VHH binders against StAR-related lipid transfer protein 7, mitochondrial (STARD7). Designs and how they scored, part 23

Target 1, 216 residues: StAR-related lipid transfer protein 7, mitochondrial (STARD7), of Homo sapiens (Human) (q9nqz5r112to327)
Amino acid sequence: FQSSGVQHHPPEPKAQTEGNEDSEGKEQRWEMVMDKKHFKLWRRPITGTHLYQYRVFGTYTDVTPRQFFNVQLDTEYRKKWDALVIKLEVIERDVVSGSEVLHWVTHFPYPMYSRDYVYVRRYSVDQENNMMVLVSRAVEHPSVPESPEFVRVRSYESQMVIRPHKSFDENGFDYLLTYSDNPQTVFPRYCVSWMVSSGMPDFLEKLHMATLKAKN
Short names: E, the ipSAE of ESMFold2; O, the ipSAE of OpenDDE; V2, 0.75 times the mean of E and O plus 0.25 times the DockQ between their complexes.

## First folded at step 16 (VHH; framework vhh_5c3l_4)

Design i2 (from f1 with K106A; at its last look DockQ between E and O 0.54; V2 from the best seeds 0.57)
Fold by ESMFold2, look of step 18:
Structure i2 (fold): chain B 216 residues (1-216), chain A 126 residues (1-126)
Amino acid sequence: as target 1 above (216 residues)
Amino acid sequence: QVQLQESGGGLVQPGGSLRLSCAASGFTFSDYHMSWVRQAPGKGLEVVSDISYSGGSTTYADSVKGRFTISRDNAKNTLYLQMNSLKPEDTAVYYCARDYSPEWDAWLKELGMDIRGPGTQVTVSS
């Protein structure tokens, strides 16, 4: 699962350059693993690990980009529509950077242990480039040590870019979600397999429904 | 899947004119902002002009302002660029793009998804 993070000052979105084909990594090519009505899912292996980077491209024409963006930032609403959430709290706001640190604890289907995430998030609305960006990254925080109750997901990154078709307040947008596992952290193989088969598709469908309900 | 096809390029003398066209399919053309983007030999991509989904708002690069006019016909799913008073510095491949952003173009291209067409060559020389 991913929870994208966004801050009030614009993060620097990673610029991609032409010529990524020069990379030696054989696992840097994207493989489509799911093609659904509202989204497509790709993955590529991270060299030297059993982990993957994931990308989702999705399109909705029945909600606004701003509603979709805001639903992802609203932790209290997330707890109402996502029954898998055990805990989701803002731990700290850094007044200098405007970053927020969150603690997210979520169920995984039996027999998998529940997972927890400590992550910093930022967001930006880039009017000039006509996009909204949500970025999150795993961090350590002294107020939230690891607990034997949960499996700490200690290394991941998430970025969502939302591009309106017309404007931020009219229906219609595309989004691109990128989620990466950091190879410095053990992430059991059965959790990786579950992500593709159920975890990501279910989350994306619930997020869309939650956005529709918030719109009305 | 976005499908864009440019046409109308060619060889023209300085001071001449050309009109580029771009046929669009695979998406609801009238819902999207559109761009013309060019790449001169050995140079990076430059946004030449943008037009809003309705055609009500346009922008131009300083280098072409007053000489180029972007327009669209939403009934025909077609984007246009009228290019007047052409200069040798306008020599480039011209691309039609759906709401161009360098990062968005690059990210989608990695997934096999294009937001711009194959381009049409414009050469301004004598």
Scores: ipSAE 0.735, ipTM 0.877, lowest interface PAE 0.9, mean pLDDT 84
Fold by OpenDDE, look of step 16:
Formats: structure tokens, sequence, C-alpha cells
Structure i2 (fold): chain B 216 residues (1-216), chain A 126 residues (1-126)
């Protein structure tokens, strides 16, 4: 009667699935990259990409929120003061929502090709919360096919919030602009520097000047 | 840099009164709407009262209407909150805030910009 010793194989240690709790989306901290007289610029990396999101906080005291807001809605006027604009056209408008689809072609620093954007633009005036909001987001539109002449930017988002100090029609407001895009190019480091040092700041300065010059 | 500092908080019995003050600096106080907001234990931020830049318009949360009075002295860069007929439910940290909205506060906080003071504790207890 050979007692077959049942070798109790010790239970395989349950692989403690170390719950990767660490993927709490550590909201990447904003890094200040520019401090100018009228605005500050921050950036943060976009997770999983080599791209950055930008945020601008600015203050003006010599123009009204409504003036500043209206200048941004005027695409024809923008063509006059923004020299980087090659093309800016409203291709579709929804009369109910007031949303517009725009085709925007802009110069990029040499030797980079010009980029074109197709995006929907929405705006609102919220009197209850004392703010104006302008939002743009990239979209596809069948009437605007890609061209070999321009690099299509497929990912684009912009949001500006304007907060009056006093009222919409009195001088003084703060604004917060959040911006991100994928220009479909690995920007050399110097191009990234351009965006931070010249692109956004110059645009905002020109926008301010355009607002000051606008006949209200 | 925006600086706000609350004072006047403390322990008070139900039915009692407190007067909060907020000293403001680092910005043109007279150009901005101001608010008192509070946070009770385990609750979110609640707007208590708002006052326009000139002091000509005021608003109150329903819970404090008729009991609290917001005022400002632009010459002294000071915001006030007179709190009468205090209730245990008024127990909270009270914050002075410049041009406050929850979204605006949250966005600016991410940038390290504070539009609220450090707060003052108000405790209403028998």
Amino acid sequence: as target 1 above (216 residues)
Amino acid sequence: QVQLQESGGGLVQPGGSLRLSCAASGFTFSDYHMSWVRQAPGKGLEVVSDISYSGGSTTYADSVKGRFTISRDNAKNTLYLQMNSLKPEDTAVYYCARDYSPEWDAWLKELGMDIRGPGTQVTVSS
C-alpha cells in the first residue's frame, strides 16, 4: 500500500495586481514662461504628446470688454491688422446658435509651410456670471478639403474668457485665454520658442492695438 | 500681487453678531466687485454676498438674506460683512474674494493666482 504522498503544491502567490493607483492624472502644473506688462503666459505639456497647452492671463484698463470682444469677432477687421493671416473666411453660419465655421490660413516662420485651420467658433455673453466667452474648436468640413499648399492643423482649441472689472461697457477687464494646437510638425526647439516669444504675445499686443484703433 | 486678508472671525453664540473685515492690496480695489464666500465643513464653497465696485449694488444668498450686510470702503481698501442673528449653519471659513466665480477662482488658482484671502473661521455654537 504505497502511500502516494500528495505533494501539496503551495498555492501560487496571487500576483498582487499592484493597482497602478498612480495613474491619478497628475494634472501637470502650469509653468510660467513669460511675464509682460499686460499679460502672463503659462504652458503645460499635453500628456502623451510633445505638445503644450498655453494659458494667458491678461489685464487691460484702457478698453472695454465689449470692444475687445467685438474686435475678435470681426474677421474682416482682423485681416487688416493681423499680417499673418493669409485667408480668413466664414464658410458656414448657424443662425440659431450663432456658431460659425471658419477657414483660417496663416503664415508660419520660414522655412515652415503655412498652416490652415478649419474650426467652429462660438461666443456668448453671460450677464449673470459677468463674463464673455469665445470658443474655437477644430472640425472637418467637406467644403474645405486639404490642399498641398498648406499643412492642415487638425487639432485646435481656443477658449477666451473675459471678465469685466466694472461692466461690459466700462474700461477694464481681465481675460484668460487657453490655447492648444497640433501644427503637424515636430517643431524644432527654436520654433517652439517662437510661439512662446513672438507668436502669442505679438498676437495679443496687436489685438489690443486693434481694439484701441477700432471705431466703436 | 493680489492680497486679501480677512479678520473678525471667532466663536459666537446663536443669535449673536460678528463683523468681518477684509483688507485688500496689490490692485485697484475700487475697480472690482467683491464677494464674501464661505466653506462649511464637508461642503463646497458658497457665495454669501456680492457687492459692486462702487458699492451701489449688493446681492445675498437666500440663507443669509436679512441677516447679513455687505459693505465696502474704497478709500480704505476694505470690505466688510456684518453678520447678525447668527445660526449654527453659518459655521464656516469665510473668505474675501475679488470678482469671484467658482470657475474663475479655479482657473486662476491653477496658475498660482489667488483671488481669495486665507479666510477667517466663524463658529456659531452654544
Scores: ipSAE 0.724, ipTM 0.879, lowest interface PAE 0.7, mean pLDDT 90
ESMFold2, look of step 16: ipSAE 0.704; ipTM 0.863
ESMFold2 (binder alone), look of step 16: mean pLDDT 83; pTM 0.843
ESMFold2 (binder alone), look of step 18: mean pLDDT 82; pTM 0.834
OpenDDE, look of step 18: ipSAE 0.423; ipTM 0.755

Design i3 (from f1 with K109R; at its last fold request DockQ between E and O 0.76; V2 from the best seeds 0.81)
Fold by OpenDDE, fold request of step 22:
Structure i3 (fold): chain B 216 residues (1-216), chain A 126 residues (1-126)
Amino acid sequence: as target 1 above (216 residues)
Amino acid sequence: QVQLQESGGGLVQPGGSLRLSCAASGFTFSDYHMSWVRQAPGKGLEVVSDISYSGGSTTYADSVKGRFTISRDNAKNTLYLQMNSLKPEDTAVYYCARDYSPEWDKWLRELGMDIRGPGTQVTVSS
């Protein structure tokens, strides 16, 4: 009478379904890095990079949206008021869309080499939504090969939105500038500091002054 | 800092009326266009009405046209919305907003800049 010992197989441990915590891509929060009279500057890290995206919110009450907008479109005038510009040329223009390809060479802080940008710019006036938009994005262009004299910046994006307080032709507007680039440098803490401390703020101040001086 | 505070919301029967007010501070109220926007349960933000900085021009969503009236008192830094002939579909949180657009509001909120108030609840129910 062989007592068949029913081997009670211990219940297989229920595989704890490790809840895939959906790495909800923690939307990196904007950090305010500057607060000045006419504008505030924020930055946020670009995921997977050592780079930052910048955002500037500003307000002017002494110039019109149209004046401020037009000054930014005038590349010849920019060469006069922006001392960092080494070269700024329109190399191609699409007459249908109004888009332009530009070659921009600019000084960088010593001891960094000058950088050059090839980018397309577009602009629009949206009367329905009461805004003006300027957009720039890096592109390649066969007529603008890389030069050993300058470091080519291949990643560049800029968007400015201008919101009139009253109208396009009355003083007063808010603007939002979103900017990112890869200047092809291991940004020592020093370079980030330059962009925040002098680069962007100085540019905006000069742009404002240029607008005030422009007989538009 | 921009401050907007809505008031005047509440519970009302269909066909009833409410008057919303928005107190504005922290900016030159008379220099900005103002809007009322609303968010119904489970829906996105909808522009209800706009008024120009001077009060000389107004616009309305089709859903509220003829029933709602937007106005402003620049001397009092106050925006108003008179709501008549209210319908259950008007049930929402109503927000006062400075120079509102969905994109602009979103971008500024990401920076911690609010151009809308906290809102006031309007409930239309029998």
Scores: ipSAE 0.867, ipTM 0.938, lowest interface PAE 0.5, mean pLDDT 91
Fold by ESMFold2, look of step 18:
Structure i3 (fold): chain B 216 residues (1-216), chain A 126 residues (1-126)
Amino acid sequence: as target 1 above (216 residues)
Amino acid sequence: QVQLQESGGGLVQPGGSLRLSCAASGFTFSDYHMSWVRQAPGKGLEVVSDISYSGGSTTYADSVKGRFTISRDNAKNTLYLQMNSLKPEDTAVYYCARDYSPEWDKWLRELGMDIRGPGTQVTVSS
């Protein structure tokens, strides 16, 4: 008698849009998909795909903007607090522009293979506009060819703007993160559901805790 | 939920004075820099004045220096703009804004988050 099998339902994937999975057209409206104490999460469809761009607005009052900024730049520390990271290495730094090229290898949710990213990042402190900016974008680099061990992500963009409440060295700031990638999968809806349910929330919470511990 | 409500606008003659107020709620007012931003008919937004979270630092657009004074009362969660020697070119809707920049305002409004109040009309006419 297998009545227990029908009673153990797996979690259903979240709807990727307003529950209309047949709509493949361009939609430019942000949809809130999470509202937590320290941050809110929105998404909007990327035209011609089943993927989304994401936006996070967050607020912390117990760490400084400079602490939050610096923790995100410290690749050795990231490997300690982000258990999903398999590899994170600076490949090249252009001392004139301050741009850096990184190779990032990370776990993806079962049953997906691990992904790797080659990306350029830039970061700056803009005193005039009272903000710190971190931007990243996928690139190709001859020193990091594709490997059969990982799935190469070729489309990746990230921008974070951090606005201090008071100053860069006093507690309190707001931030706005805009993020998208193409994980190169035939099951994009699964990746979208994972991003909302655990990927982004867990990353943001761990980043906050790592910032508290760093004392920079 | 950020709430900002401007008041004190109206019709005045050239050379007259007005005092604008902005009541703030839904956030810790004393933690944020504040601005007055105006929009003249058919024009874009112009920052009139900024004030630091404590009130210890202020800046003014060249067009209003010496005539306008920004202030805040953190105990009452209120931002002020004293406007003296008003000119017809000061005619605009005046907005109270939290931590204003054009990009920040645009990005947050796209998400349904307002950092400006609904504004108060100031009309300077003979």
Scores: ipSAE 0.786, ipTM 0.893, lowest interface PAE 0.8, mean pLDDT 87
ESMFold2, look of step 16: ipSAE 0.777; ipTM 0.890
ESMFold2 (binder alone), look of step 16: mean pLDDT 82; pTM 0.827
OpenDDE, look of step 16: ipSAE 0.784; ipTM 0.904
ESMFold2 (binder alone), look of step 18: mean pLDDT 82; pTM 0.832
OpenDDE, look of step 18: ipSAE 0.742; ipTM 0.879
ESMFold2, fold request of step 22: ipSAE 0.782, 0.783, 0.783; ipTM 0.895, 0.890, 0.891
ESMFold2 (binder alone), fold request of step 22: mean pLDDT 82, 81, 82; pTM 0.824, 0.825, 0.829
OpenDDE, fold request of step 22: ipSAE 0.861, 0.697; ipTM 0.935, 0.852

Design i4 (from f1 with L108F; at its last look DockQ between E and O 0.02; V2 from the best seeds 0.00; counts 0 for: pae E 6.6 > 2, placed apart)
Fold by ESMFold2, look of step 16:
Structure i4 (fold): chain B 216 residues (1-216), chain A 126 residues (1-126)
Amino acid sequence: as target 1 above (216 residues)
Amino acid sequence: QVQLQESGGGLVQPGGSLRLSCAASGFTFSDYHMSWVRQAPGKGLEVVSDISYSGGSTTYADSVKGRFTISRDNAKNTLYLQMNSLKPEDTAVYYCARDYSPEWDKWFKELGMDIRGPGTQVTVSS
């Protein structure tokens, strides 16, 4: 159907910054994958990889930021409420920096082997900016060599920022969790992304319940 | 007090290179994801590149992918943007930002990023 007699000009590639008529001026590159009552979940491709980075934005009005912060740091309590944990222990603690190295072994969906993580974490209360921050990343530690029982996850980062609505000791806060890892699986990428999207609501609900119960 | 100070901008010919720096103080730099954002004349803010708190993960806007490289030195509390193969459409004020509180459910919010510095002007002559 197409005519060969029309002179055509190759279209110029559109530069993101060239259009003077783009009144919004920005493009958000995060793709929302879940929009729930208490939280939203986004993902964004990691440059140069087949992996995604994930973000969760959530809010609670019935627990304090300090309770939420402390429940995540309490490894003995985590083992009580998180049924996926096989092992979670502090390997080393540096009192000067406040950094801790942990070994975390967790169930993965059948038929996958369980995964283990060796990671350093640090946590702080940023009083000037009215925030609490928890960060973790995968590291190597000589006391925890790889075991054939588990698949060692070597690429893992997590950051959570918690902002009170009022103070750290009054109910109400927002949080932002940014998370990525490489679970090293043969499953197609869409299956792995589905597992994160399906598992996140359950994890966050259990964390909320655990926080409520720890309120004592 | 939290401070971010951008530097390294200037006038450059198309195809040239610049390296931007952002000096950070008043907070624990290694706890925060960081971003470069830019504002071209008469336009809104565009996120150019992001880097995770450890430097392990990076992302880039499609318009700069393959030409720009974000990096950080957590020991020096400094964020960098290496800009190669510059084009006239890269002309903008470039800001360094803490990427710690985006709000994805609100229309018309500027960015969930914490921009505090004066920015640095990059001008690419055509």
Scores: ipSAE 0.049, ipTM 0.551, lowest interface PAE 6.6, mean pLDDT 79
Fold by OpenDDE, look of step 16:
Structure i4 (fold): chain B 216 residues (1-216), chain A 126 residues (1-126)
Amino acid sequence: as target 1 above (216 residues)
Amino acid sequence: QVQLQESGGGLVQPGGSLRLSCAASGFTFSDYHMSWVRQAPGKGLEVVSDISYSGGSTTYADSVKGRFTISRDNAKNTLYLQMNSLKPEDTAVYYCARDYSPEWDKWFKELGMDIRGPGTQVTVSS
């Protein structure tokens, strides 16, 4: 009577299906980095990078939305008021969509090399929703190859929304600018500081002044 | 800082009336379009009514048209919503909002800025 010892195989540990908690990439919270008279500046880190996305909320009461919008579209005028511009040219224009491809070369703080951007811009006036929108995004273009003279910024995105207080042609509006780029350098901490302390704020102040001076 | 504070909410029977008020501060009230928006339980935000900066133009959601009246007193920095013939489906948190759009509200929320007040509860029940 050979007692066949039924070796109770211990139950295989149920593979804890680690629930793929959908790492809904916890969009890092915006940090306010500047509070000025006419605008506030926030930043948030871009996941997986040492880069930041920036957002500016601003208000003006002494210029019209249309004036402010038009100054941003005028590349020739920008060359006059923006001293950091080395080159700014429209390379291509699509008459159907109104989209333009631009080549933009700009100074960076010493000792950094100048950077160049190739990007498409599109703008719209939405009367129904009472807003103006300006969007720019980096693109490649065969007519603008990389040069050893400039560091090509391959990732660039900018979006501005303008909301009139009253109308497009009356003084007063709010705007929201969202901006990110990869200048292809490990920005020393001091460069990040520059962007926050001088770069973006100075640009916006100059843009405002340029708008005030512009003859409609 | 933009501040909006709603008041006047409460419990009311069907067919009843309420008047909501919104006190505004921290911005030039007379320069901005104002809105009442509401959020019912389990639903998204819905625009109830809009009023232009001058008060010269008003719009209403179809669901409240003929029953609700939006108005403003720019001298008092106050927005109003007269709600008549209230229905159970009007039960919601009501928010006062500056120049409201879903997209704009989303952007400000991400920045930790409020273009809406904290809201006032309106409950219509027998």
Scores: ipSAE 0.345, ipTM 0.712, lowest interface PAE 1.8, mean pLDDT 88
ESMFold2 (binder alone), look of step 16: mean pLDDT 81; pTM 0.824

Design i5 (from f1 with T59S; at its last look DockQ between E and O 0.73; V2 from the best seeds 0.73)
Fold by ESMFold2, look of step 16:
Structure i5 (fold): chain B 216 residues (1-216), chain A 126 residues (1-126)
Amino acid sequence: as target 1 above (216 residues)
Amino acid sequence: QVQLQESGGGLVQPGGSLRLSCAASGFTFSDYHMSWVRQAPGKGLEVVSDISYSGGSTSYADSVKGRFTISRDNAKNTLYLQMNSLKPEDTAVYYCARDYSPEWDKWLKELGMDIRGPGTQVTVSS
């Protein structure tokens, strides 16, 4: 499994909690899956599906929020440090709004086929609320039809909020990543969640190291 | 592990003064912007005042400007709110908060992570 949430930026975000209730209207609870030094991972079931939504809270004190934000947007650099990326291209870009459509092809755990994503991302710096926001969601794009080589992920959402401790250009921040997708596997939900939990620490460590190297 | 503990609330007459304190632990206090946030009976949360991590920048809700003063002592890990010329409308539970926003507070609370203390009651009445 490979996490992509830290690369993405928003079209305007939707409320993360709306519509995630069970059939009796009760909001499903976040369950902690992992508690590490630099981050914590939670999951909750997505009502009416066999999928989980995931949430990561993380903290770094040795890189700036702006560095962390920029590394996630840099697709050429991502290909250098993330060995799981097979292809990552900007298909379409609106320079004024910052919205971009990307095609991302990534390795998936043996013996499963590689997955591909077509998604729109948008990013912004919200000075009033002292945060940086990256959101992404799956879209269809005529220039990137499905291919028999890969399993197309048709539902995918990601939101990362980065809040500086001091300023955007001084070391120290917290982030909150909310993420879900449908990787189209035969495996039950609990097996897929175990694969996410196994891969998330490695991905976040590599992202942190990539951010440090880009800073230095 | 963020811990914030407010103190100094109580009952005062209109026109009186109170000084609130907030003891912070479990994080590097001097790295974070801080806020006082209040909840009046039957109302939502309102940001009363903000202060930057160094104390160099402050802001206030219009309803308290000129009457309230936020300050911090980074050597003591303590946030303060001096409240003068108190009015019945200032009656609320007052919370000390780390890097507060309404969405951030909600999202972290859903995960069992609080960025506010338990609060201290301020009651302004005859």
Scores: ipSAE 0.746, ipTM 0.882, lowest interface PAE 0.8, mean pLDDT 85
Fold by OpenDDE, look of step 16:
Structure i5 (fold): chain B 216 residues (1-216), chain A 126 residues (1-126)
Amino acid sequence: as target 1 above (216 residues)
Amino acid sequence: QVQLQESGGGLVQPGGSLRLSCAASGFTFSDYHMSWVRQAPGKGLEVVSDISYSGGSTSYADSVKGRFTISRDNAKNTLYLQMNSLKPEDTAVYYCARDYSPEWDKWLKELGMDIRGPGTQVTVSS
């Protein structure tokens, strides 16, 4: 009667389900890079890239939200006050949504080639939430092929929110601009510095001045 | 820098009353709409009441309408919330906020800009 020793196979170690720690994508903290009289500028790195997203918080008390908003919609007027604009044209307009496709060509600092953007812009006035919103996003358009003359920026996003202090038609508002693009160049550190030190700040200052000069 | 400081919170019995105050500094108080928002345990932020920059217009959440009164003294840079007929469901941390919107608050907070005070606890319990 050979007692067949039932070899108790030790229970296979339960695979510790490594809890998928939800990599809550550690939203990288915003770093303040500029503090000026009328606005502050922050940046944060875009995960997986060498690019930055920028955010500007600003305040004006000498123009109305509506004035500031309307100047940004006026592409013809922008050509007059923004010297970096080589070309700015509305390619297509959707009459239902009010959205527009634009072709924008702009100077870049020497020795960099000029860049061109094809983007859709949308705007809204939200009275219930007391804000104006301007949004731009890069798109492709068949009528605007790439040119060897310009470097096409394929990734571009801009969002501006304007918050009136009092009303849309009274002086005083805060705004928040969030911006990112890929100019398709490994920007030397000095070029990144340019964008932070002169590009965006200068644009905002000129925009403010243009708003002040605009006959509404 | 925007500074807001709430006061007047505490423990009160159902049916009781409290008056909250908010002292504002670091900005032109009279130029901004102000709000009271609250956060109950385990819940998100809720707008309780809004008041225009001049005090000429006010709004209330349905849950507090007829019981709460928002007011402001621009000369004193102070916001008020009179709370009457308090209920257990009014138990929350109450915040004073400048030009409050959930999205706006979130965006500014990411930048280290606070448009809300630290809050005051209101507890309604028998």
Scores: ipSAE 0.777, ipTM 0.900, lowest interface PAE 0.6, mean pLDDT 90
ESMFold2 (binder alone), look of step 16: mean pLDDT 81; pTM 0.824
ESMFold2, look of step 18: ipSAE 0.731; ipTM 0.878
ESMFold2 (binder alone), look of step 18: mean pLDDT 81; pTM 0.823
OpenDDE, look of step 18: ipSAE 0.741; ipTM 0.881

Design i6 (from f1 with Y32W; at its last look DockQ between E and O 0.71; V2 from the best seeds 0.00; counts 0 for: pae O 6.9 > 2)
Fold by OpenDDE, look of step 16:
Structure i6 (fold): chain B 216 residues (1-216), chain A 126 residues (1-126)
Amino acid sequence: as target 1 above (216 residues)
Amino acid sequence: QVQLQESGGGLVQPGGSLRLSCAASGFTFSDWHMSWVRQAPGKGLEVVSDISYSGGSTTYADSVKGRFTISRDNAKNTLYLQMNSLKPEDTAVYYCARDYSPEWDKWLKELGMDIRGPGTQVTVSS
């Protein structure tokens, strides 16, 4: 009477399918940090960093979209109205795509060292959707090595969309600017404050004034 | 601040008519193209009709062409949508929008800015 010991195979542990909760990365909400006459400024923290992304929504009624757009493309003119520019040069141009690689050196608030950016810029005029777009993104370029004189900003992104109220050549438009950079310094709270309180707003005001002064 | 407020929605039988209105404030109404957009349950936003700032030009989605009429009164800062021969497929929340573009709306929405009103419900049912 050989008692066939039914080896109760212990139930295989149900693989807890850890539901990949798609951490839909809770896109951190934008915080309004400035409300000015011509624009509003928001910021949100960049996940995993101590950095912020900035967005500006602005409206002008006294200049045309084309004027405002063209002033931003004119690097030589920018050197005249933007006192923070130490150097701004187009180092490469692709005639097919219209893309340009630029080397930009700018003053930072004392005691911070000046920063330099190497970035590609592209622009487009979308007549069908009645908008203009200007995009910049940091790149590496062999002809622009790092210098001990400047801190290289390796992460930089800027996108501006201009939406005319009427047409590209009539006064009035809205714009949305999205901006982020990593100046490779733990910005003391003071530096973040500077960017929010003076840096971006001052730049936009100067850009507006420069547009008004620009003789088309 | 841009403010848009839709009205005139409701329940209507197939073949019926509704007239939507949109009151605009906080901007120079006559300087802007205006749009009606709608969102049906489980669907994305669809542009229904556009009108130029002067009212001289209008466009319609193919689904509503010949049945809907967009108009505006710049003196009253009001946008209108006359909807005739309504169909169950027209059931949606209807929004008034300032120069609507899906890309632009998406970006502004992220900022908590609305170029649309809160919407008015249109239900076509027998």
Scores: ipSAE 0.016, ipTM 0.329, lowest interface PAE 6.9, mean pLDDT 85
Fold by ESMFold2, look of step 16:
Structure i6 (fold): chain B 216 residues (1-216), chain A 126 residues (1-126)
Amino acid sequence: as target 1 above (216 residues)
Amino acid sequence: QVQLQESGGGLVQPGGSLRLSCAASGFTFSDWHMSWVRQAPGKGLEVVSDISYSGGSTTYADSVKGRFTISRDNAKNTLYLQMNSLKPEDTAVYYCARDYSPEWDKWLKELGMDIRGPGTQVTVSS
């Protein structure tokens, strides 16, 4: 999710290793950029840009997969634990399919203006494949035109897959998050450095704590 | 670190039997559903059998039902596959895996994270 823990102060800049294709041509590979106790973070260049796609593999043994899944869907709870959220509302819900369109406005690190997203999300519990899935993608919606107050992000994709170790209602699971966006910034290296140093790690840590507090 | 080591493969005549074993370490074995998967020459991976973390539930590919039996010993951290009435089409490398899913395993492999063992060769021929 783009809701990764953005603060009003810029993260400390650092040099990032960007991928290169050799002259013989091959697909760019995932590069690990963080290896923490509860998760690992990789990135892969998006061809033709200075931006990256990100992938997180994480494990928790102190909360259930269902609780972790539900906390991410609860927009009212999200506003309580994610201080970077300015606005998060469901614009439209298709009661037949369960797909939802959301408007999300979030702080970005100084000196960047706040960004807003309009995205469709779907979520499901896949009993056959023993996984829970959350998928989001940027869309346009006539009820949410662009505002001069925020920078509209037009390219955004997120997929989280959660695999229980035992069952959906017992502690223990792995998850895999794949994430990319285009924040439309003249400071792409700063934004990339921020994502690795603060954005993704802070979001994931706060999400874990929020899940623990919601656990019954 | 997660480690899985298969053993018990070999050459056998049609109609024969083999018992495969998989020694597990580096994780809490009794918390995990387990799978046997195989790869025949020139083919993709096929799930042969699954077993729940407790051993209370098992599933089998149609091609092996009634001939193969999956089991586990959680005290010994070991997964087993008893293979009877072997046929030439059972010729494959057999892998032990944690809760196998084709898409999940592909995604982890792209990151350099293997959740399968190195495999054991089973060859059924006259």
Scores: ipSAE 0.656, ipTM 0.833, lowest interface PAE 1.1, mean pLDDT 86
ESMFold2 (binder alone), look of step 16: mean pLDDT 82; pTM 0.831

